# Designs tried in a protein design chat: miniprotein binders against q58433. Part 8

Target 1, 377 residues: q58433
Amino acid sequence: MLFMKYEGEIAIGPVHPTMLEPHRLRLFIEDEIIKEAELVIGVNYRGIELIMEGLPPEKISILSEKICGICSHIHVWCNVTVTERGCDIEVPERAEYIRAIVEELERLHSHMLLFGHAFEVLGFETMAFRAFMIREPIMQILGEITGGRAQYSCPIIGGIRPRCNIKESKIPALLERLEKFEENLKKLLERTVNDPMIMSRIKDVGVLDKKTAKKLHALGPTARGSGIHSDMRKMGQVPVYDNFEFEEIVFDDGDVFSRLAVRFYECFESVKIIRQGLKDLPNLDKRIYNPNYELKEFKPIDVYNEAQRGQVYYSYGLDENGRVRQVKIRTPTATNLACMEAILPGHHVSDAELIIASCDPCFTCTDRMIVVKENKI

## First folded at step 15 (miniprotein)

Design pe25
Fold by OpenDDE base, fold request of step 16:
Order: C-alpha cells, then structure tokens, then sequence
Structure pe25 (fold): chain B 377 residues (1-377), chain A 97 residues (1-97)
C-alpha cells in the first residue's frame, strides 16, 4: 500500500504586492490524519519596517494602510497614535470616538467574512451566503463614513479626515442599520447553534488548551477562545474605549466552536460600542482634527490596539528631522497560526481548513487548501 | 458514490439582481435530505423567484426520487412553474414564481 504522502500547503495571509510570500502551513498526512504541521512564516514585516525607516510619519501611515486589506484601519490608527503620543499631540475626543466606531465596524465586517468563509469550508454555502448578506450593511456604513471599502484613510495625525466625520443627521439611519444587522446576526447565531451538523463539525474539534495557548502566546479571539483574557481595549491600551460599556467575550473550551463563538458574541459587543459612540457624538466638541501640533524628536514608543484578530503593535521613534526610526510592527496572525500548527496533529485532514480558519488568518489571499496529490507516475 | 447538487439562484437585493451558485457534494441520502431542507428554508427566506437545480445521482432510480423531493420542496417554497427533467442519473429542475 503506497503511503501517499498528501502534502497540503495552505497559503495564509494578505498578499500585499510587496509581500511576495504568504504564510504557509504544510500538512504531513498519513491515512487522512495530520501527523505533522509546519508553519512557514512568509509575511516579512521586516521588509515593511525597512521601507518605513527614515520616512515622515504621514507617509508611513499610507504604507500601514496597505499592509492588510481587511484590517487597514487598525494599522493606521496604531501608526498615528505613536506620533501622537511621542509628540504629545492632543487628539479631539470626537476623532477618537470615530476611530473607535470605524474600528468596530471593521471588526464586524471582518468577523462576518470569517463566518462566511467558515460556512463555505463546512459546505454550508447557504449559511455562507447569509453571513455575506449580513455583512453588506456594515460595508455600506463603512463606505458612507469613510468613502472607501478597504482603505478608509480615516485616522490622520491629530485626528481624522473631514470626510470621515459622522454628521448628526446620519446617526438615526446608522442606528437603524445596526439594529437590522444585530437582528440578522441573532438569527444566524440561532441557526448555527441549533444545527447539529454544524455543531458536530466545530465542537470538540481543534482544541487549543489554555496551557498551550499561554505557552504559545495566543492573542485576541484565539486566546479568548481558550479562556485567556486578551483584549487591549480592556487592558487600558486604547483610552477611548473607557467611554464604552462592553464585555470581553471569553470561552473556555478552546475548540473551533469557542473561537468562532468568541467572534460571534463579540459582534454584539461591537454593536453596543458603536451605539454608545453614536449616541455620545452629538454632545462632544465638534473638532475632529488638531492642526496645532509640532513634530518633535522622541524615542520609540510602544502602541497597542486590538484588531479583529488580536493585539496589534506599533513602535517607532522620530529623529531630529521628523523621520521615523526603529520601526517595529507585530500582528497576531503568526502567533495564532503557530497555535493552530500545534493543535493540527491528530486531526482528520478534512478538519484542517476549518481549524486554521478558526484563528482568522487574514483571508484576503487564503487560496483554498490545495491538496496536491502527487500522482507518482 | 457521491451525489452532486448544483443550485443557481437569482435574488434581487437592494434593486440589484444577483445570481449565486451553490454546490454540495453529499455521500448519503440523509445529507442530501438535510441540504434540500436547508435549501427550502433558504428559498423561503430570500423570496427567490427563479431557481435552477442540477443533481447527479448514483442511479436513475435515485435520480427519480431526488427529482420528486426537489419538486415537493419547490412547491413548498411557493414555486408554481416547475420543470423537471430526469435523464439517466441526472436531474435538471427549473422553477419560477
């Protein structure tokens, strides 16, 4: 019996034109069981960091926006925050509120995209369609606020772009759309949890235990699915979130279900945040940008935020010429993929794609799992 | 032996007509029934006006059984004009409201 080694390579990550190599998970399969998984880190943030080195902070914001097609806002927000903190730039409260609202909208559409993809992987294409349809109103809101679907260009140093200002007259319509989104999301959740075929595929599958998650430094919803608190919004790293009442969603079981459930329930918390933000906006100062700032030299400052996938980290300094130095960027994807690498062994190959998807690697370029059957002729 | 189901729906959403294909591959009659029941719910939910279904069955007898199930489902979904063709192992269904 010729042991056909099925080597599956899963390409994972944003294909930025400058990022030639996605993350890859290699699966070594014997008798349809994963024996070994190997994560090859392809996305070299070091290349981006080097391109950013010596540029003005305004230019690196443009670059940061291009790093990820799904989470562009959080990258820009982190980027400008470094300069703002380093230069002691006051950001108008209204600008920070809008930054948070846009981030939570980005979280919502990203989670819905994940759910759609997860349902496709499961073979529940009607459920995938439902998820994508539920996502569309969020994309419309983002388009109306930012003028774009992927590259919002909302944050700038000292605030937000004028086009991203949410007019009071639009708030009722936005709230109505959010209500409809929430209702549809509840229906989708109910359908999912009450479907034994779906639940059998995600419950007790791909278990990342709390100990392993801690050891491998899982982040964001991946960590939270394993009972680990991991949310920069709750850890005081993003002060604007102190204005909002919301819960950090944590599940303990560490399975695919738990990782998906964290994101599902987090969508409701994102809606709560957006509603609170929109409610408060009319009462805030109308200023959305601080034009009265000066760039000054500062040593590298650490900035954290919570992307839909987990902790994002930006650090750089400014030299005497206002050029960024010692740029460091970290995203949660590689760390969370390493967690999936660790848990994949022993699972059936048919669960691999779902297990990997459950950590929400940036799907902008997730080529479908190509099972390369080498027919040895 | 796997049963392949291909469904093409046309949905009007926000004034735009969208054609969306579904494809299922099932290995059991139970799974087939499950997906057909889900399809019924889906068709009802979105008010689909036109649907095309192609099924490749394991046998002509199975194809006939599947055709009858589909026909019933489409009737329950509110389709009034249902065309069913069974040729060997293949089922083709077109329905309009």
Amino acid sequence: as target 1 above (377 residues)
Amino acid sequence: SEITIEVTIEITYNGKTVTYPFRWTVDSPELLRYFLEELLEFLKEYGVEEVEIRVTAKSPEEAKRIAEIIKRILKEAGFTDIEVRVEGDEVEVRAEK
Scores: ipSAE 0.374, ipTM 0.771, lowest interface PAE 1.4, mean pLDDT 86
Fold by ESMFold2, fold request of step 16:
Structure pe25 (fold): chain B 377 residues (1-377), chain A 97 residues (1-97)
Amino acid sequence: as target 1 above (377 residues)
Amino acid sequence: SEITIEVTIEITYNGKTVTYPFRWTVDSPELLRYFLEELLEFLKEYGVEEVEIRVTAKSPEEAKRIAEIIKRILKEAGFTDIEVRVEGDEVEVRAEK
């Protein structure tokens, strides 16, 4: 036989019987080189969309929080925004600032988790440890602000929960902790880019060219690593971000390095946003909630926001009885995984997990891997 | 044909003592040097108070060489109470500051 073929399944992402199905990638390998890949997409929102139909919008917030354990804030924020825009509900400026601050904290801890995972996949366990240690203070800050480290609901229709209001007396300590985080992040970045063993595994590996990224609708850092400007915060979709000076980070080479570098440099931009937001809070009106809103019938409205993985889309309307109708939810994981599926052929099987991880697929449970088989006949 | 390195450290985090394990499987002298140098930097950076290292080398001669390297690394990281045992191709090192 001239060559050998491997078959198997690699399960990635959360497995939940009532909410989400796991992602799977099947690899067909000859002589340890991937010849084709097949994505088994088990995560979709059709089941959740159906469950949400006919519920009051406050109940949708509870369900949207359960979609993802490490990105629950962005889902709840998108949900409340649909109702707020559809019902013309004024949201206090302070609440909008705190929503953004919490989202940027979510972006920080999520990116650090990805860095740790990427280092684990590469076998650089001390680097993974460093990433997780740098992440931990951000998780502590989130717990202090929101009351929960794992599921940290902050937005409510018309504002934020009272416990999420950031007290002025806490701001100096928060700024100091952010400075420490930024300092440690710089060190991690420098260790990474100055390490030839790490760089050889991520530079020029897993290239997603701009044409393929556009064709398959890459989103977020996956798109921005391939030279595509794609950030809902810069496209006018999330108005509170107009108050902050920050840059959209874009790299052109489309390799694993570029996708990770977007996230690395974007963390510094998140720190800038949080710092600006915290410094502005003492000067804002103290209202964090609009108690005087009324729900009304509206036709489906599209809401976009920028999660750490890219665009998140929510749409629904309210009927005459205040019940949610025509629910649609989309996240970037499916299209970003499709991009990774398309570029895997030609790579050594040892790079597969890294390439897949570099688009940061949404998984909040233990990773699952299954047998990759050699098929010689 | 491979060298296995298991490292267990004890550090203080948020006023609590935690134990953290690392494991490397190394198939080249270049990777071995890389991970041992990284271990040195890590031990210094996090002020590690106690470490246990177990190595399965490719030969008894290599085990002795690796034990010497590990002892030097631990001394450079500031450990003074270092216990080394070499039996065949196995190395076990315990160290405290």
Scores: ipSAE 0.315, ipTM 0.763, lowest interface PAE 3.9, mean pLDDT 82
Fold by OpenDDE base, fold request of step 16:
Structure pe25 (fold): chain B 377 residues (1-377), chain A 97 residues (1-97)
Amino acid sequence: as target 1 above (377 residues)
Amino acid sequence: SEITIEVTIEITYNGKTVTYPFRWTVDSPELLRYFLEELLEFLKEYGVEEVEIRVTAKSPEEAKRIAEIIKRILKEAGFTDIEVRVEGDEVEVRAEK
């Protein structure tokens, strides 16, 4: 019996082909069962970090925005926060509120994109279409607020761009659109959980137990799907979120269902946050930008925030010339993919893509080349 | 042996007309039924104006059965102009409202 070793490679990378090599998951398959998985970390943020080195802090925001096509806002927000903290720059409360609102909108559209993708992977393309249609209004809102669909460039040092200011006259319409979104999301959830065919494919599949998740330092929704608290918004790392009532969504089962469910239910929390933010905006000071700051030298400062995928980390200092130094960027993707690497063995090859998808790797960048090299032995 | 279903829809949603393709591969009559039922619900949910369906069946007899099912679904979805062609194991359906 010629054991055909199927080597499948799943490239999981960021969109920008020029700057970041995709992560690769190599699957060693025997009789349609994954025997081994190997994660090759391709994304070397070191390249971007080196490009940022010695630049003015205003210029590195452009680079940060390009790191991820789906979570560009959070990268820019973290980036400017380093300078703001290092230089003791006061950020107007309205600006922080709008940063949070835009982030939660980014979270919403990202989760909807994942749901659409998960349904595509499952072969439920009509459900995928539903998810994408539900996503579109969020993309429109983001476009209206920020003036851009992919690159919002909302945060700047000291606040937000003037174009990103949410006018009070727009708030009622935004609230109505969010309500409609929430209603549609509830319908999608109901359809999903009541479909035994969908549920059979995601329940008890790709189980990341809590022990393994802790050991591998799972982050964000991936960790939360395994019963681990992991949300920088709840851990006091992003002070603006203290103004909002919301829950950290945690599930215990650690399967594909749990990881998806965390994100589904988190969407409702994001809507709650946005609704609260919009309601408070009229009562806040009208300033959206502090022009009265001076850059000063500071040693590298750690900044955390909660992206759609989990904890993001930015750190750098400013030298005496106002140039960034010792830039470090960490995203949750590599860590969460390592969790998927650990759990893939023993699963049928047909579940591999779904398991990987369930940690929400940045798919905009994944050329899905499963190169199955049939080694005819 | 797998049945391949390709569906192309034209849908107007929120004032925008979009052409969208679906592709399913099914390995059982039960799965085929499931996707066809889902398609029906989808067609009802969204203002689909035009639909084209192509199916590669396992046999000419199966193709004929599938064609009849599709025709029924499209009628139930409110399509009035339905063209069905069966050639061997291939089914082609076009429908408009």
Scores: ipSAE 0.333, ipTM 0.757, lowest interface PAE 1.5, mean pLDDT 86
Fold by OpenDDE base, fold request of step 16:
Structure pe25 (fold): chain B 377 residues (1-377), chain A 97 residues (1-97)
Amino acid sequence: as target 1 above (377 residues)
Amino acid sequence: SEITIEVTIEITYNGKTVTYPFRWTVDSPELLRYFLEELLEFLKEYGVEEVEIRVTAKSPEEAKRIAEIIKRILKEAGFTDIEVRVEGDEVEVRAEK
């Protein structure tokens, strides 16, 4: 009996060569059953932290934006918040509102990208297409606000870039696009939950029980899919969110369905947040940047925010020369992938990709280049 | 033996023309029916103007059957210009509105 040790290295998605986070899972398979999974962390955050060490805080923001192609905003926001808190820099309320709006838009487009990918993995490519098409209005909104599709560069120390200021005259059009997005999202949800073939592939598959999720410190939607409250927005870590009424979405079953469902339902909450933010914006002070700050020395300060994948953490201090020291960055991806690593054994190899996808590892490269032929009129 | 269905669609969305490929592999008549029904709904929903379909069937007889089903679906979806080619176990369909 030739034990064909098929070491199938399933590369978790095409790593864009520009992306720093090539996490891989190595699967050891016997008779089509996963016997062991090994998480290979491709990015040494320590390397990035070392590059940041001794730089001025403004330069770190540029580096932070490059860490993740899909969640660039949250990294920059978290980064500038460290300096703002450490230096007691007042951030105008309007700037914080816009930061939150952009973050929730980033959450929306990222979740839609995940749904598209999950449907591709499932073989439901028409549903994948639907998810990608539903994502487009969000990308358009982001483009109108930030002027960019991926790297928004919205937050700066003391506020936001002037280009990211949401003008009152644009609010009606933004709300209309959000309404269309929400309508399409409801249709996608209805279609998904009423398809027994889809549901059979995601229910009771890849179960991360609450105990294991707690033990492994699951974060964000991965934790919430296992009945664990894990949202920095609700934990008072991001004060601007106290202005908004929204629910933390939690499911208890810990399966692929639950992890996807958390993200699906929290899209509606993100829409609620954006609507509230846009509604309040006209009544806020017009200031979007505080020019009257001085950098000062401070000891490392911990800053948390809630990315689409879960808790993001930034910490650094500033020395007497205005250089960052003791930089620490943590993203939820490695932790959540470790949860998938733990649950993969015993599953059929055909479910592996779906299980891994359900924790939303950074799929930056699944931008199937929709070759948009712009018809030159 | 598996049936492979390759579908290429062209749609206009927000003033942009998008070409998108789909691929399904089915091992049962039930799955084939399921994906063809989904394709019909999809074609109707997005107002697809051009579609190309390639199917590798299990037999020439099955290919002919599949070709007729596809032709019916495309007609129901509102396509008026439908070209169907069956060669052995392969079906090629092109349709435009």
Scores: ipSAE 0.342, ipTM 0.758, lowest interface PAE 1.4, mean pLDDT 86

Design pe25
Fold by ESMFold2, fold request of step 16:
Structure pe25 (fold): chain B 377 residues (1-377), chain A 97 residues (1-97)
Amino acid sequence: as target 1 above (377 residues)
Amino acid sequence: SEITIEVTIEITYNGKTVTYPFRWTVDSPELLRYFLEELLEFLKEYGVEEVEIRVTAKSPEEAKRIAEIIKRILKEAGFTDIEVRVEGDEVEVRAEK
């Protein structure tokens, strides 16, 4: 029997300004069914690690900010933490609280962006619009706190940038704006789960079972959608989070719905964290920076944090001249895309973009493009 | 074989006029009903003041039916200044409150 094969590529998102090469996913399609998927990893962090080698640690923060435009804060936070722990630098409690507040705001806007994208992929344009409108107030809050919407990271070695200090007089208004965001998020969730047309496209689609997720080392919401407990904030890796009551959100079915549901529900947990942090700030010491630290030589140490997509890992040491050495940086995108690669065969090509998007890969391609080729076997 | 629906809305956001286009492709009467009902809900929810709708139907007869449905939807959403043009299988509707 003669079988026809297709080859198609899906460009994952627009080119990010970090100058990193996008990942590519090649699809081999026969009769509109995906027969094979091949992930071509676009960026190996060895290039950025080489650029960072031999620089002072303050300069690493500038580069870290540019690795990912939608998750710049978590990268800068991881970087400063390596130096802070390696040099035994005390960071004021207020600074740690504000770092966490900004990170949870980053998580909110990033998840809302993904929801909008997922709805666009599905062709539910009005739902995508709703997601983007709900997201916009969070971007405004970030801009007000950090001074910039595009470059909104606030950590510096020993504290936070002075402009990122949250004025106590602003807290009541911030809490009210968060309450409105929470109300609108609840409505979006209800519209989604009560709509059979939407649910039929995301429920029982793109199933990543727990065994495969473990084997391929899924991280973050991708792992938590498949029943795996994995959150650096709950595993003692980010001590400031011990001050907040929040839950790790886990779903068991491993479908697109589950990966999105983890993100939907953890947005509510992020609101809880931000609310608690804002309410605690007036009772904290006013210091936001430790000016009296000294850099010292240290051997590489490992730092973990929980980005919106999952675990982020930074490791380096400082030499006797205060220069960064042996840099290693890992993000969850490549491993989570490998999970999507493994589950794509057998799905209709029309589900491919949704399945891939459900692990929230960093969008670094020029445009979305599907190239489908039919070949004889 | 397919019906295309393009909608452009205009709303006020933070004191500025925002123009937003969105598009549906429909291959069944069930999907057509779904998207038209969603459009009604959306127009009411965001208080849309101005809308432009373009439809390419499968036939002139279907274009006429869809034009009437859209006109009813816009009236239900509170639009009173509705201009409808049907030419062949194409429908153009412009509406203001």
Scores: ipSAE 0.295, ipTM 0.748, lowest interface PAE 4.3, mean pLDDT 83
Fold by ESMFold2, fold request of step 16:
Structure pe25 (fold): chain B 377 residues (1-377), chain A 97 residues (1-97)
Amino acid sequence: as target 1 above (377 residues)
Amino acid sequence: SEITIEVTIEITYNGKTVTYPFRWTVDSPELLRYFLEELLEFLKEYGVEEVEIRVTAKSPEEAKRIAEIIKRILKEAGFTDIEVRVEGDEVEVRAEK
């Protein structure tokens, strides 16, 4: 009997006018079962690192903002932190609180976007609609605070932009809007967990066991869905989070359900952080910017933070002329896609998109491309 | 055989009317029941003002049964102006509150 073998590609990641290229997964399929998966790395952080070399650190913030369309805040925050720590620039506590509040709002909208996409992939369009409706108020809050809904630059070296200061008079309304978001999120979680049709598609599917996750260096919710503690906010890497009571969310089963469940419960923890931050702001000094700083030469230092998809790493130094040197930037997407590459074989092709989406590779930000090839054997 | 259910709703958000089309394809009685029950719950939850539903059933007899179920669902969701047309395997429903 003659068996046909196929190869398909799924493009993952943003496609921008820059030289950034999306990641691709090639699937080799026999009788609708994935036999092999091959990750083709597309995003070239080396090019961005080279462009950043020799620039003043304020210019790095502009380039960092463009690396990710839905997580630009964390990149700018990491960048300013490298310079702040290297130059011993003290950042007002209020500014650090607002940086964290904005990041946690970004985490909320990003997780909701993933839930909506996952439901769309599964064909549960009303659940996707619910996720998008729950997300919309968070986007409105972000727009009010930062002036943008998709791209925003809150951190600056030494503080935050004046526009991003959260007025005390607005806090009661913000708390009320967060409470409504939390209520709706709870309903969405209950609908998901109590729906056998949804659960049958996500439970015990796409299992990334703990040993494989460790071997392949999974990051973020992908790692935490497989029993690995990996949250930079709890590992002392982002000091402002020491002011907030919240829990690292970890599940052990490593399936699609677990990776989504980590994100669901992280949303509740993000609400806790934002609420605490908003309630503390009136008691903090009003300064949001340290105007009295000077740049100085420093050797490369490492800065870590926790983006919605996992660890973000920035490293560079400044030379004697205040120019950025030895830039290194790492994000979790390529590593987490490698984990999905490893577990895809053996799954039915109909599960492929869901499994890939479950590591949140910014799938919804990119035009999808499928290339089907006949494999001659 | 499969049943196709297409729903178009109008919902008011922030003083603006937004139109959303949805589509389900069902190949089992349990999926059919699932989506019809979800439709009822969705219409009640979001206070939908106008809805259009198109169904392509497996047979004319099934189309008539589905049309009756959809009419009951819409009444439970609070719609009072319900127009149903059944033609062969196809059902078309328009409803307003």
Scores: ipSAE 0.293, ipTM 0.742, lowest interface PAE 3.9, mean pLDDT 82

Design pe28
Fold by ESMFold2, look of step 19:
Structure pe28 (fold): chain B 377 residues (1-377), chain A 103 residues (1-103)
Amino acid sequence: as target 1 above (377 residues)
Amino acid sequence: SEITIEVTIEITYNGKTVTYPFRWTVDSPELLRYFLEELLEFLKEYAKELGVEEVTVEIRVTAKSPEEAKRIAEIIKRILKEAGFTDIEVRVEGDEVEVRAEK
């Protein structure tokens, strides 16, 4: 026989309170070395697409927000963009700026949550606590801007919710709080890279080489940690980002360290984007909503954006009755997990959870799919 | 062979309470002191930034021996006093330490 077959299950615990039912992975182990891995995602995008079929676009926005509590804003933004482009609805520049600002705040809090989770799986509880504490002010800012910490998406078809308009008088305080976040993030990064216990667990571990990353279509920071330029914000798909000076962050080594480093430095770039956006807002036209539009029939169109985990894709059309048809939704989790599945063989089982976590898989999406069934006939 | 530490931090701001649980397993009281000092120092800075009105810290330690538990209890009490807590309640029974501090 060429190999011996073993079976073991390692549960991935939640980092965020809403992750109550972990997904399962299966590891086939010999002498504590992984020989084969099988990663199972609980997310049923086919089911979500079916639920959305035939609904008005406004209802799709509500469902999109519930796909993922960590990344709800990007989903709603993608959804409204499909309808806006299909119906030729012009969105005010101020609204696009605020959509981007809120998305970059979403990127910040999501990256901090991943850092906390990574430190927890490594057993560095104080570092995990630091990450969660640094994250909390970002959640406060989101709540102040959007009215909610859990449901903080701001896009509506043609603009943003009026609540989400950022008043000029609040900008100086927001900038100061962002500066403090940046200071604390720098300290966290320095503590991480200067800690031999941490570095021994993340450097040269879980290497995803560029060839494999390309073959399996890695996306987002997973791809950018392996030397692949993949940021949709730099590729013209999200025009509002053309107004901001920022850099695409790319590392070449493809290890866990590199995937985390991409996210660390992306946080600094997000701060730069938010700062620029906040400083520009007073000089923009004050309109945040375009009331002058009509929904019309259109054939499916494709919309791409850059979520914290990578490329998000939405496609659908509207029929003659204003109902959504041919829904397709793709997120980066499935392809990025496939990359982790491919590289797990050869690693010690103790590194498995960290390697899987390093692509930032969305484990809360399944828990956030709400199926409402009325028993009345 | 190991010291187990469970800490629950409860903060209140704008009338809302948030709870942060975490745990360590360390091999010495000195390492326990290092992590706890770092945690509370960062918590104090964070509380100022957030505008926190009230902080409650609950610490549960399982030491290697009753003698070590008494030493750890004194370490924790000192750390909490240096962090500005004035309402500190400490209980030691066998190898178990329980500490509660407010404000």
Scores: ipSAE 0.000, ipTM 0.305, lowest interface PAE 13.5, mean pLDDT 80
Fold by OpenDDE base, look of step 19:
Structure pe28 (fold): chain B 377 residues (1-377), chain A 103 residues (1-103)
Amino acid sequence: as target 1 above (377 residues)
Amino acid sequence: SEITIEVTIEITYNGKTVTYPFRWTVDSPELLRYFLEELLEFLKEYAKELGVEEVTVEIRVTAKSPEEAKRIAEIIKRILKEAGFTDIEVRVEGDEVEVRAEK
């Protein structure tokens, strides 16, 4: 997040034309206290829905990869799932396993990126650097599986791309890297929770109470940090996750600490999921793609998944020409930022960046916190 | 062959200016038309809700041919007029269309 202290009128706009979540917070500050926070909702999500309208579903997947540089996989996965369900397309179990593995790897690297950023905001540059170094092995694994670090293009209608097939011979090395990652993450966690300077900055700061979180429809780790069960993987919305043993991480205090802690402990659950997935892969059918499908007309259907930031929603239908109709996309950032908007007033300006970061707005989409100082003329 | 569209929308309301850049690729002029019509309708609705004072629209399109570019330019011009834009500047150079409109 480029924190620009601007005195004056700031033009708020999306920095990237393809971003779904070009949301920003404008802060009005008096005597170093936030008096008002204004959430500016970007119109790009509607623009993208309109562009997707009338396109073949394959092109929607390509567009969805450009929406978010951090969570591209979940968007593609949701897109293909709508078509797969609407057309009754059987997806090979191995393909769904790999989709889940790639998603949990995406979750891991995204959470590590947030931790790095949170440490930067806190002024702990060494901890930030450690978080980024711990993230790199995950990026390498993603690169080895998908052939790319940001745009994986793993899901396709009916399965996954052949390049994304995880070879059995690579599984031992992947497991070793995950073990090393988990050990490093544990060390990072221990250092964080045992540092009183860090803990003083994140405990009892930016409290989102459970009632307010429910009222404002908080999602994902933002909701879970306020004691709300909210995980589409546990709610039966993503059936492949029924094959894995993992816990939903929930904290009750609703502060910055709780929202960060949810993500820290969720990383260990993601590692568990990936280990189980990799262990089961050799025993699954080798098929990774179903070529035997036909696109058919269907009315809009709802698809939910759980991104690193929370619930993602995709809906569309197909017309008689195989063109997407009535596209709706919802991402968790707008609702989670609205929660931060509600709690920011009364806080010191020095906590604003950390409070906003704690809901993990799409940093590719949410580039700027705008601080408006009224110059007392 | 795909049509590349770049749209920048600036909306001023309550003394605030918000800029919305878009870049997309469509496969037909008809799809472009549909998109622009829906986008403009959305902007009208949004403008009504926010009390929009000024809207500036810039559209750049790379077409498949100069003939297609001319057709696209006319479509854009018509849509913008229907949306209530009065000051519409259209430039066509080869396969490229540039349109600027203010309301």
Scores: ipSAE 0.000, ipTM 0.207, lowest interface PAE 15.2, mean pLDDT 81

